# VHH binders against q9y6x5, part 36

Target 1, 379 residues: q9y6x5
Amino acid sequence: LPPKLLLVSFDGFRADYLKNYEFPHLQNFIKEGVLVEHVKNVFITKTFPNHYSIVTGLYEESHGIVANSMYDAVTKKHFSDSNDKDPFWWNEAVPIWVTNQLQENRSSAAAMWPGTDVPIHDTISSYFMNYNSSVSFEERLNNITMWLNNSNPPVTFATLYWEEPDASGHKYGPEDKENMSRVLKKIDDLIGDLVQRLKMLGLWENLNVIITSDHGMTQCSQDRLINLDSCIDHSYYTLIDLSPVAAILPKINRTEVYNKLKNCSPHMNVYLKEDIPNRFYYQHNDRIQPIILVADEGWTIVLNESSQKLGDHGYDNSLPSMHPFLAAHGPAFHKGYKHSTINIVDIYPMMCHILGLKPHPNNGTFGHTKCLLVDQWCI

## First folded at step 1 (VHH)

Design d44 (framework vhh_8h5u_2)
Fold by OpenDDE, second read of step 2:
Structure d44 (fold): chain B 379 residues (1-379), chain A 122 residues (1-122)
Amino acid sequence: as target 1 above (379 residues)
Amino acid sequence: EVQVVESGGGLVQPGGSLRLSCAASGFTFSRNDYYMGWYRQAPGNQHERVAIITRGGSTNYPDSVKGRFTISRDNAKNTGYLQMNSLKSEDTAVYYCAKEYLGDSYTSFDYWGQGTQVTVSS
């Protein structure tokens, strides 16, 4: 029988939550599987880009989902979380569920993972749920596990997405011990529910399960604001994406806009597109705007309105606060093994290996995950 | 009350054609936020999606039926269709219509109706 893999994402699960909070269910999951303590995600450290990097193995400049909000100057199209269904945005890459779906005697399933409710390269998972934040984890889990058990051709790859602890991280800030303890307890309970259901259905021993996240969360404050209106008139540019990485589309000469912004705050780096640091791998795409503003960790870029968020993400991907974790369990993985770090793009070639899929060209390095896998040499 | 009624099934010889209908009540297929799919289940087998149409009208088929089946909808009649051509014995199954809601809140992808039996036999 072909191997099966379930990929689960808890949005905004900061890696060090594992050290600072209790997760009895997740720890048990880890104890019987593997843990990567820190996953270096892609710049910018936002939801849509990083989730697509996980399933494509590509940097944002390559897969084309470069932010949660995008603008294409040629087609004049806009992308946002409320407007994400146009295949135009997704077709610059081939996600793993499509690759899997196109294989003989295999099918894919998805519960609200970004991009899974869109026909990409004219292919959509055989089973999927349209994104709806109101749908409970239980319902998502029930559908995913039902499809894993009752589909023909069999579901061999499935994704499951949940919005927490990201939403709460934004609301309370990651340093709110009281509220975040409650939130993270609930997340751990959901993991318990996941494991329990898999056991009940007889899937636990044979199903490979990856639990990961797209990014972390940093503490923000009303005392750490960068007001762009203090530096430049709003009529001189269009804001395509905002804090903590703002995408600026000038309405006047780019150089003039740049000059007005470059010294706006000591806590914000301003880059012309061609000057974006290479380490970000965030340059070679037309969807990246002419000017990018990058706020320092914990700083918020605002206009006249103050931000109500006490936590945020999207910052430099080298910051530990932006890093998620990866845990995995199943026949493909060792038991009781911990690894320090991988790149988020490394997950894709690993998943392809597990599923016996030929990976599309990608930025991941299979060698980085070999120590996690029972069939590989850890060298 | 949401209701879906599948019809159009029957006995057909290999190479023949059938057109299935999915009449919906309690909701509108033409809504921009709905998806529709056709599923089938043969005796002893699991459910298989054989066609899906997105809110934008994009369609998708598995290789098993690609080029033979066509999913469509009639907005005026609030009805979905599955045109099945070049039918094979392997296509014998109960066929179901599914509704999916796309939105910022709850989404559902459910099988509806009693299904309609399709039998392909010489």
Scores: ipSAE 0.000, ipTM 0.212, lowest interface PAE 15.0, mean pLDDT 92
Fold by ESMFold2-Fast, scan of step 1:
Structure d44 (fold): chain B 379 residues (1-379), chain A 122 residues (1-122)
Amino acid sequence: as target 1 above (379 residues)
Amino acid sequence: EVQVVESGGGLVQPGGSLRLSCAASGFTFSRNDYYMGWYRQAPGNQHERVAIITRGGSTNYPDSVKGRFTISRDNAKNTGYLQMNSLKSEDTAVYYCAKEYLGDSYTSFDYWGQGTQVTVSS
């Protein structure tokens, strides 16, 4: 029987929540598995880009999902809607579920992971749910476990996505201990439900399970706003993405737009595309706009008005507040092992190894994750 | 206080037209870091997005309504609109106006109204 893997994402689960709150169910999971304390994600630290990096092992400039809101300068297409099912946006990479279906006589299953309801290279996940935020965690879990047990060819790769704690992190901010405690306790209970369901169905002992996230969250404030309208008149540019990374498409000369922006606020960096720091790996794609504004941690770019969000992400990927964690359990993983840090692009080649798949060229390094695995030599 | 109030729903015959309105208070459509969108839910179905508009005026529609529905806003009146033409029986649903975070495609922190019923029947 081929090895099986379930990849679970809790959107916006900041790594240090594990140290500041109680997670009895997650701690039981980790006790018999592995924990990576910090996962260094890709820039920009947003949902769609990082979820696609997890399943492709590529930086955003390489896989083409460079933001949650995008404009492609060559084709003049806009991606501003999570319901946009145009394969064009996703076709610059091959995600693991496509590789899984094409290399072996195997199926994939998906409950809401970004990209799984889109045919990519003419291949859609064998079983999937169209994205809808109103669908409960329980319904997503019921479908995934049914497909893991009742599929031919067998489902060997399954994904499960949940919007919390990201939605509450935005609404309340990560420093709201009362509201975040309630939200995180509910997530821990969902992890308990997941484990119990897998045990009840006889899946637990033979299934590899990864629990991770795409990014963290940082506290924002009405005292930390950058008013873009005080820098430049809106008639001079088209706004492709706003905060905390603004994507600017000039309607006039690029240098004139740059000069109006470059000294407007001490709390944002203004980059011409070719001057974006190499460490971001965020330059070589037509969907990256001619001018990018990067706000300092906790600062919000606004258009002459207040932002209602008390928490945000998208900031510099070197910031610990932007980092998620990774926990895993199953026959491929050691028990009771703790690892400090991996890169989010390293998850893809590790998953390919577990599933026996040949990875497509990627930016991950298998050596970074080998200490997590029982079949690998670790010094 | 942040509020959204929908209006303009009703009963129309197939081929008819309706204009829905969305009045916002406590925030503005032109200066928020939010998309404005229209969503619908028919009995037994999940919510479906039928139109969005960004600050820059970019719009998006699913194929089921493209060419028939037009989203717009009046920034001076802080009001969004959905013009619905050539209505079909399958357009029967409760229609909701909402705000979503700009650039957060999957987060569910939205300001939703109570909805307005649209019924297309003879």
Scores: ipSAE 0.104, ipTM 0.509, lowest interface PAE 5.4, mean pLDDT 88

Design d45 (framework vhh_8h5u_2)
Fold by OpenDDE, second read of step 2:
Structure d45 (fold): chain B 379 residues (1-379), chain A 123 residues (1-123)
Amino acid sequence: as target 1 above (379 residues)
Amino acid sequence: EVQVVESGGGLVQPGGSLRLSCAASGFTFSRNDYYMGWYRQAPGNQHERVAIITRGGSTNYPDSVKGRFTISRDNAKNTGYLQMNSLKSEDTAVYYCAAGEWYDTSLPEYDYWGQGTQVTVSS
């Protein structure tokens, strides 16, 4: 039988949640599989960019999803979470579900993973759900597992996405032990449901499952705000993306805008596009705006308004608070093995290997994940 | 003190066999996140990985040595081995033992590696 892989994302699951909260179901999952304790994600550390990096193995500058909100100056198009359906934004890369879908006797399935309800390179998964936040995890899980179990051609790659604990992290802040305990318990229960469902269908022993996330969450506060209106008139620029990494499109001379912003706050770095640090791999794309503002951890960039978020993400990808984890189980993975760290782009070549797919050129390093795999030497 | 010491090299005739040993101290080959491999370097050439083994016992060989070389390790002795059979003149090189976290790391960049042992295949 061809190998099968289910990729699951719990949005905003900060890596150290595993150390600070109880996850009996997830721990059992890990015990029978593998754990990567920290995954270094891509800059900026936001949902759409990182999810696309997972499935392409590319930095944001290469796959073209450089933020949750984007603007293309040539076409004058806008991208946002409410306007993400134009293949124009996605076609700068080939995600793994497309690669898989195009293989003989294989098909892909998707439940709410970013980009999966869009035809990319004129290809869409044979089975997918249009994004709808109101759809329960149970319904998503039921559809995904049904497709994995009964499809012809067989579904060999599937994605499953859930919005928590990100939404709650934003609302309560990651340091709210009471509320986050409740939220994370629910997440663990969902993982229990996933495992139970797979066992009930007889998929558990033969299905490779990866549970991961796109980013973490840092604590924010009303006491840590950077008000741009105090530094520059809003008529002098267009805000393409706001916090914690603001994308600035100047309406006047770029240098003038830069000079007004560069000393706006000691808790914010201001970069001209060409001066963005190389370690971010965030320069070589026209969708990156001429000026970016990067707030320090826990600081929020605002206009003349109060922020309602007590937690946020998108910060420097070197920050541990921004890092997710990766757990995996199945015939391709070892049992009871823990690994310290990988890069998020490393997941793609690993998944390609598991599925027997030829990877597209990518920024991942297969060697970083070999210790997770039973057919590779490391353990 | 961390140390890696290769041994077992020498002069052998074509078709002969050698068994190389790699004794490690100050660290263990059995670490979950470590790979152990053998590399060789002939004069004028780059380092070539000739074998790699995981803790679980999975092995990988390039076509140049596949079927002739066998990598293994004894965790109790904290020692790696390379059994080399059917040796050829082209196998002449300095052989290095290496251990580290990353599979695709070049020899000089590994966390641990030795001074190497000379293998000469000549009639």
Scores: ipSAE 0.000, ipTM 0.268, lowest interface PAE 13.0, mean pLDDT 93
Fold by ESMFold2-Fast, scan of step 1:
Structure d45 (fold): chain B 379 residues (1-379), chain A 123 residues (1-123)
Amino acid sequence: as target 1 above (379 residues)
Amino acid sequence: EVQVVESGGGLVQPGGSLRLSCAASGFTFSRNDYYMGWYRQAPGNQHERVAIITRGGSTNYPDSVKGRFTISRDNAKNTGYLQMNSLKSEDTAVYYCAAGEWYDTSLPEYDYWGQGTQVTVSS
């Protein structure tokens, strides 16, 4: 039988949640599988960029999804709608479900993973759901498990995406232990439902399952606001993205806009595109704007209004609060093994290895994940 | 109290037009502090997004309504709008307005949702 893989994402699941809350179902999953305690995501630490990095193994400047809100200077197109089906935004890379279908003549299935309802290089997952946040986890799980039983050609790669705990992280902030405890207990129950359904359908013993996330969450406050209107007049620039990384397109000389911004707040860094730190791998793409503002952890950039959000992400990817985890179970993985850290771009070449696919050129390093795998020697 | 309230729904013949309004209270519209969207649900169907205007000010529409529906907002009146032209029987649904600060990860229950307004296209 060909190897099968189900990739599951719980959006905004900060790695430190595992230490501060109880997850009986997730801990049972890990006991018979593997845990990577921290995954260093890509910058910007946002949903669309990091979900696409997981399935391409590329930094944002290479795969082209550089933010959740984007402007392409060459074509003058705007992107800031999760239902935007223009392949233009996604065509700078080849995600694993495309390679799976074209290279091995196998099927892919998708329940809401970002990009899976868009034809990319004229290829869409054999089975997919159009993105709709109102569709329950149970309905997504029901579809994905039905599709995993399809055999002509077999579904060998499947994805499942859930919006929590990110939505609650924004609403309550990660320091609200009462509300976050309730939300995270619900997520653990969903993991229990997932495992139970796979066992009842006879899929559990022969299926590789990865549970991961795209980023973490940090506490915000009304006391930590940067009012951009106090720095610069709206007539001098077009705002492409706001917070916590602002993307500025100047309407006047770039140097004049930069000079108005550069010393406005001690709680944000202002970069000309060519001065963005190399460690971010966030420079070589036409969708990265001429001036980027990066707020310090927990600070929110606003336009003369208060923000009601108590949690946010998008901050520097070196911050532990921005890091998710990775847990996995299945015939490809060791049992009861813990690993400290990997890069989020390392997930792609590992998944290609499990599925027997030749990876496209990527920024991941297979050596970083080989200790997780039973068919590899760990040194 | 934070809320949004829809108005402007009704009965129209195929090929007709309607303009829906979404009035916000308890918060203020600003250029980049909120996103606003229009969603619809017909009996037996999942609800779908029909128009959005984002925090960045861009607009987007699914192919089913693109070219026929136009979303706009008037920040001074704290009101959003959906202009619907060339209406079809398939456009019959309850239309909901939603507004929120979180675009990339918002769930419907974390947005400010209206009660809905019925649009019926029949002859």
Scores: ipSAE 0.000, ipTM 0.207, lowest interface PAE 17.0, mean pLDDT 87

Design d46 (framework vhh_8h5u_2)
Fold by OpenDDE, second read of step 2:
Structure d46 (fold): chain B 379 residues (1-379), chain A 122 residues (1-122)
Amino acid sequence: as target 1 above (379 residues)
Amino acid sequence: EVQVVESGGGLVQPGGSLRLSCAASGFTFSRNDYYMGWYRQAPGNQHERVAIITRGGSTNYPDSVKGRFTISRDNAKNTGYLQMNSLKSEDTAVYYCATDLYSEGYFTYDYWGQGTQVTVSS
């Protein structure tokens, strides 16, 4: 039988949550599988970009999902979480579920992973749920596991997405021990439910499962605000994305806009598109705006309004607070092995290997994940 | 110096069998390699992987050779093998052994041999 893989994402699960909070179910999962303690995600460290990087192995500049909010100057189209259904935005890359779906005697399933309810390259998973935040984890889990268990052609790749602990991280801040403890307990319970469900269906021993996340969360404060209105008039630019990485579309001369912003705050770096640091791999795409503002960790870019977020993400991808983790279990993975770090784009070639898929050109390095796999060499 | 050297090729009639060998030197099978594979290239065609075996012993074959070809490795001899049975004219090609290695903390992509000619003809 062809290998099967379930990819699960808990949005905004900061890597060091594993160190600072208790996760009995997840720890048991890890004990019987593998853990990557820190996953270096892609810049910007936002939901849509990083989820698409996981399943394409590409930097944001290459797969074209460069933010949660985007604007294309040529087509005049907008992208947002409420407007993400146009294949135009997704077609600059081929996600793994499409690759898998196109194989003979295989099919893909998806429960609300970003992009999975959109036909990409005229292909959509045989089984998918339209995104709806009101749908419970249980319902998502039930559907995805049913499809993994009973489908013909068999579902060999499936995705499962959940919005926590991101939403709560935004609301409470990651340093709120009381509230985040409660939230993370629920997440661990959901992982317990996942494992139990798989065992009940007889899938646990044969299914490869990856539990990961797209980004972390940093503590924000009302005392750490950068007000752009203090530096530049709204009439001089269009804001495509705001915080913590603002995308600026000038309405006047770009240089003039830049000059008004470059010294706006000591806690914000201002880059012309051509001057964006190479390490971000965030330059070579027309969807990246002419000027980007990057707030320092924990700082929030605002207009003439107060932010309600006590936690946020999207910052420099070198910051540990932005890093998620990866845990995995199944026939393809070792048991009781911990690895320090990988790049988030490395997940794609690993998944392709597990599934026996030929990977599309990507930025991942298969060698970085070989120690996780029983059929590969490791020092 | 890392080297892989193919041998065992030759002329064979349709339906015949050949066993190719890949002798590795400069590294130790199962210690330094992740996988070894056999590739072939016919004139005018691209390289085609005909077999692969991972360190863990997992094997994979394309449909074109599945059931006829068997890849194996002898770690004690530091040698890989390709048993080719029921050979067809379309199997005529130069066959290459390839292996990927770990070196100095980095993954290095495939080391290839010089190849051995396999000709299937009546």
Scores: ipSAE 0.000, ipTM 0.234, lowest interface PAE 15.4, mean pLDDT 92
Fold by ESMFold2-Fast, scan of step 1:
Parts: structure tokens; C-alpha cells; sequence
Structure d46 (fold): chain B 379 residues (1-379), chain A 122 residues (1-122)
């Protein structure tokens, strides 16, 4: 029986939520598995970039999904959450479902993980659902479990994506205990449903399950706005992405645009592309614009308007508020083991090891995750 | 309170045009933290997405309406629009405007209007 792995993402699940709210189903999962308390994600700390980093093991500058909104000046193509199906954007890397299908005679299955409804290097997930936010968690789970049990070649890698708690984190902010408690309890109940379904179908004992997320969430406020229009006229640049990391394409001399922006706000750093801190690994891609603005945690960049967004992410990846967690259970994993921190790019080579796949060149370090695995020595 | 109200529905002959309006209150339509979509529901069918527009101006349409329908916004009037051209009998449905705070990477809708009826019949 080949090894099998189900990768589950709850979008925007900040690591600190585990300490501030009760998760009885998740805690039962962790008790018989492993927990990584913090996963240091890639910059920028956004949904599309980090979901693609999980499945490629690459920094954003290397896999090419450098933001949720991108522009390519050569082809004049635009990328966004509503315009994400052009393979052009995804072809700078090879995600694990493609590797799984090409290296072994195996199938992959996907319930809405970013990129899985796009043919990448002419290979699409063997079984997939086109993205539709209206489809329930139960329907996504029903399809994934059906494909895990009833596929030839066998499905050995499956993904499941859920939009919460990100949507509610944006709407209410992570400090709204009443609303976040309700949302997080519902997520814990979904984790309980997941485990129960896998047990009922006889999958639980032989399936490796990873539950993780792409980023965290921080509190925003109407009192913490940076009005870009107060510093520079729209005629001087094209805005590719706005907040909290603004991507600026100058229409005039780059130095003139930079000089208009550099002292705009004490709560925003302004970088020429070559001056972006090396620790971000956010320089070496044509989709990264000539000027990047990075707002301080909790500050929102706006265009002469207010923002009702009470929570956001995209901020500096060294911030604990931006970090998700990783929990895992299954025959590949130790039981009752707690680990402090890994890098989000480390997940890919670990998953390749579990599945017996040769990883494509990547930025992860297998040594960082080997302590989680029963077949490895850990110092 | 965030709220949207639709208007502009009616009876039109095949090949005709209608423009639906979506008036927003409790937020400004041009904000960077909200997105808007149009959905329709014909008797016996589930809601289907007709058009979506993000704050960045990105739009998406299903093949059934692509090239015939155009979603837009008027920031000065705090109103969104769905321009429907070359209407067909299968476009007959109740049309809903929906909005929510932008969820990075994917859309969820929390605020829905009451709907406006569009009937395409000769």
C-alpha cells in the first residue's frame, strides 16, 4: 500500500489562537501526533504566495507567485484572486501534486488548494474541484475521501483548503474574542468531522494528515491608516498591489517616485527593489515591482479613503502574529511530540520524504523537520 | 451596517439590454477592503455567480455571460452596476448583489441584497 498524505489548510489560522481559545478536537489530534508551535512563513505573508510555498518549498521570488495581485510588464498580464487561472503565473515552480503524478504512477486529489485547478507544466491534479467558496467543507471532504478510496492509479497526495478563519479575521479582527471564539469553535468542529469521517471510512490508521495554515492575522484600526494620495499623485505611478505591502510601478523616473514616498509616513518603509532586506528573499523576480512599500504591523495603506478591515496580514514574516502552526498525525509521525519552529518552505521536502518522492530543488531544509518523523534520527 | 440594495430589473425582449444597479451603504464602494459580485437564481436552480469585481478592478465572468455582461462601479455614486446586453431567455432569474470584506486569495459573501427580477420573454 503506498504511503498517503492529506494536506489541510485553514486560511489565516494564527498560531497564538491555539493558546487563547479551546480546541478539543485539534488537541486530541495533537495528543496522538505532532505540533509545530510556529511556522515562519515567507514574505509577503499573503494567501497565494504562502500556499504555493508550502507545496513547492520555494521562496516567492523563486516560485513566482509574489503577491495576491501581480503585473507582468512584458506580457501585460494581471494576476488576482479573480484572475488566477493562467498557467503563466504558476509555471516558475513544480508543486508537489505534479511531482507526485510525474515521478510515480500515482494520482493527486484537490479540494480547492490554490493552483490545483490550473494545469502547471501541462499537468493538473488528477481529481480536483474548480474554486467555489460556496461549496461546504463537508462536500470538499466527501470528494477528497471518495477519491482517496476509489481511484486508480491510487490517490497518494490530497489537499483540502478552507477559507476560515481568514475571512472572519479580516472582518472582526483577531482581538474580537466573541466573534473569533464562534468561528474557531466551528473550525474545531470541522476538524472533529474530518477525523470522524476518516475513521468511519477505515482511512485514519494508514493516512498521514497535516493540518496547517499560510499565515496569521493582526489587528487593524481606523486610527492606523497611511494615505498614499497625500504623498504622491496617481499620475506618477501604476499601483500593482496596495496593502500592507504596496507594489509601485513608476511612470516617471524611479528616483523621483522614491523621493516622494520615502518620508510619507513614519509607519511605512519604502524600498527600491535592490534595497529590500535580504532576509525577506524578495528581490529576484520580474514580478516584484521597482518600489515596494511595507507598512508597520497593524497599519493599512489606503488611497484617500477609510478602511473597515479590522484584521490583516502581509506584514513582515518575522512577526509572530503572521505565523501559522502545523499539526500532523499518521504512521510517518511521532506521537505526542512538540516542536518550536520550522520554516514554511521546510514542509515540501518533508512531504516528499513521506511520499517517497525526489524533491525538486527547493529552499527547505529536511533536517528541520526530521524530528517529527518516526523513520529519522533527531540529533 | 453594511447593506446593498438592487434596482433596474424588469421585463425585456430577447436581444435587449438592462442595467442593474447596486447601491451600497455602511461602506464606500471604492474601498480597497471590499469586493462585489452579482449572482442569479432561476426557479429550481442554485445561486450561480454572474460577475465579480475586486477593489483592484479585476473582473471575472462565467462563459455563459462573458462578452455580454459587464460589471462596473461608480465611486462618486457609491454604486455598482451590471450591464446586460444581448439578453437570452436563459438569463431570466432573480439577480442579487453581494458584498463582503475582502478575504485574501478567495471570495466569501456575507451581505446580500433582496434581489431584482429580470425576465427575458417575447
Amino acid sequence: as target 1 above (379 residues)
Amino acid sequence: EVQVVESGGGLVQPGGSLRLSCAASGFTFSRNDYYMGWYRQAPGNQHERVAIITRGGSTNYPDSVKGRFTISRDNAKNTGYLQMNSLKSEDTAVYYCATDLYSEGYFTYDYWGQGTQVTVSS
Scores: ipSAE 0.000, ipTM 0.402, lowest interface PAE 11.7, mean pLDDT 88

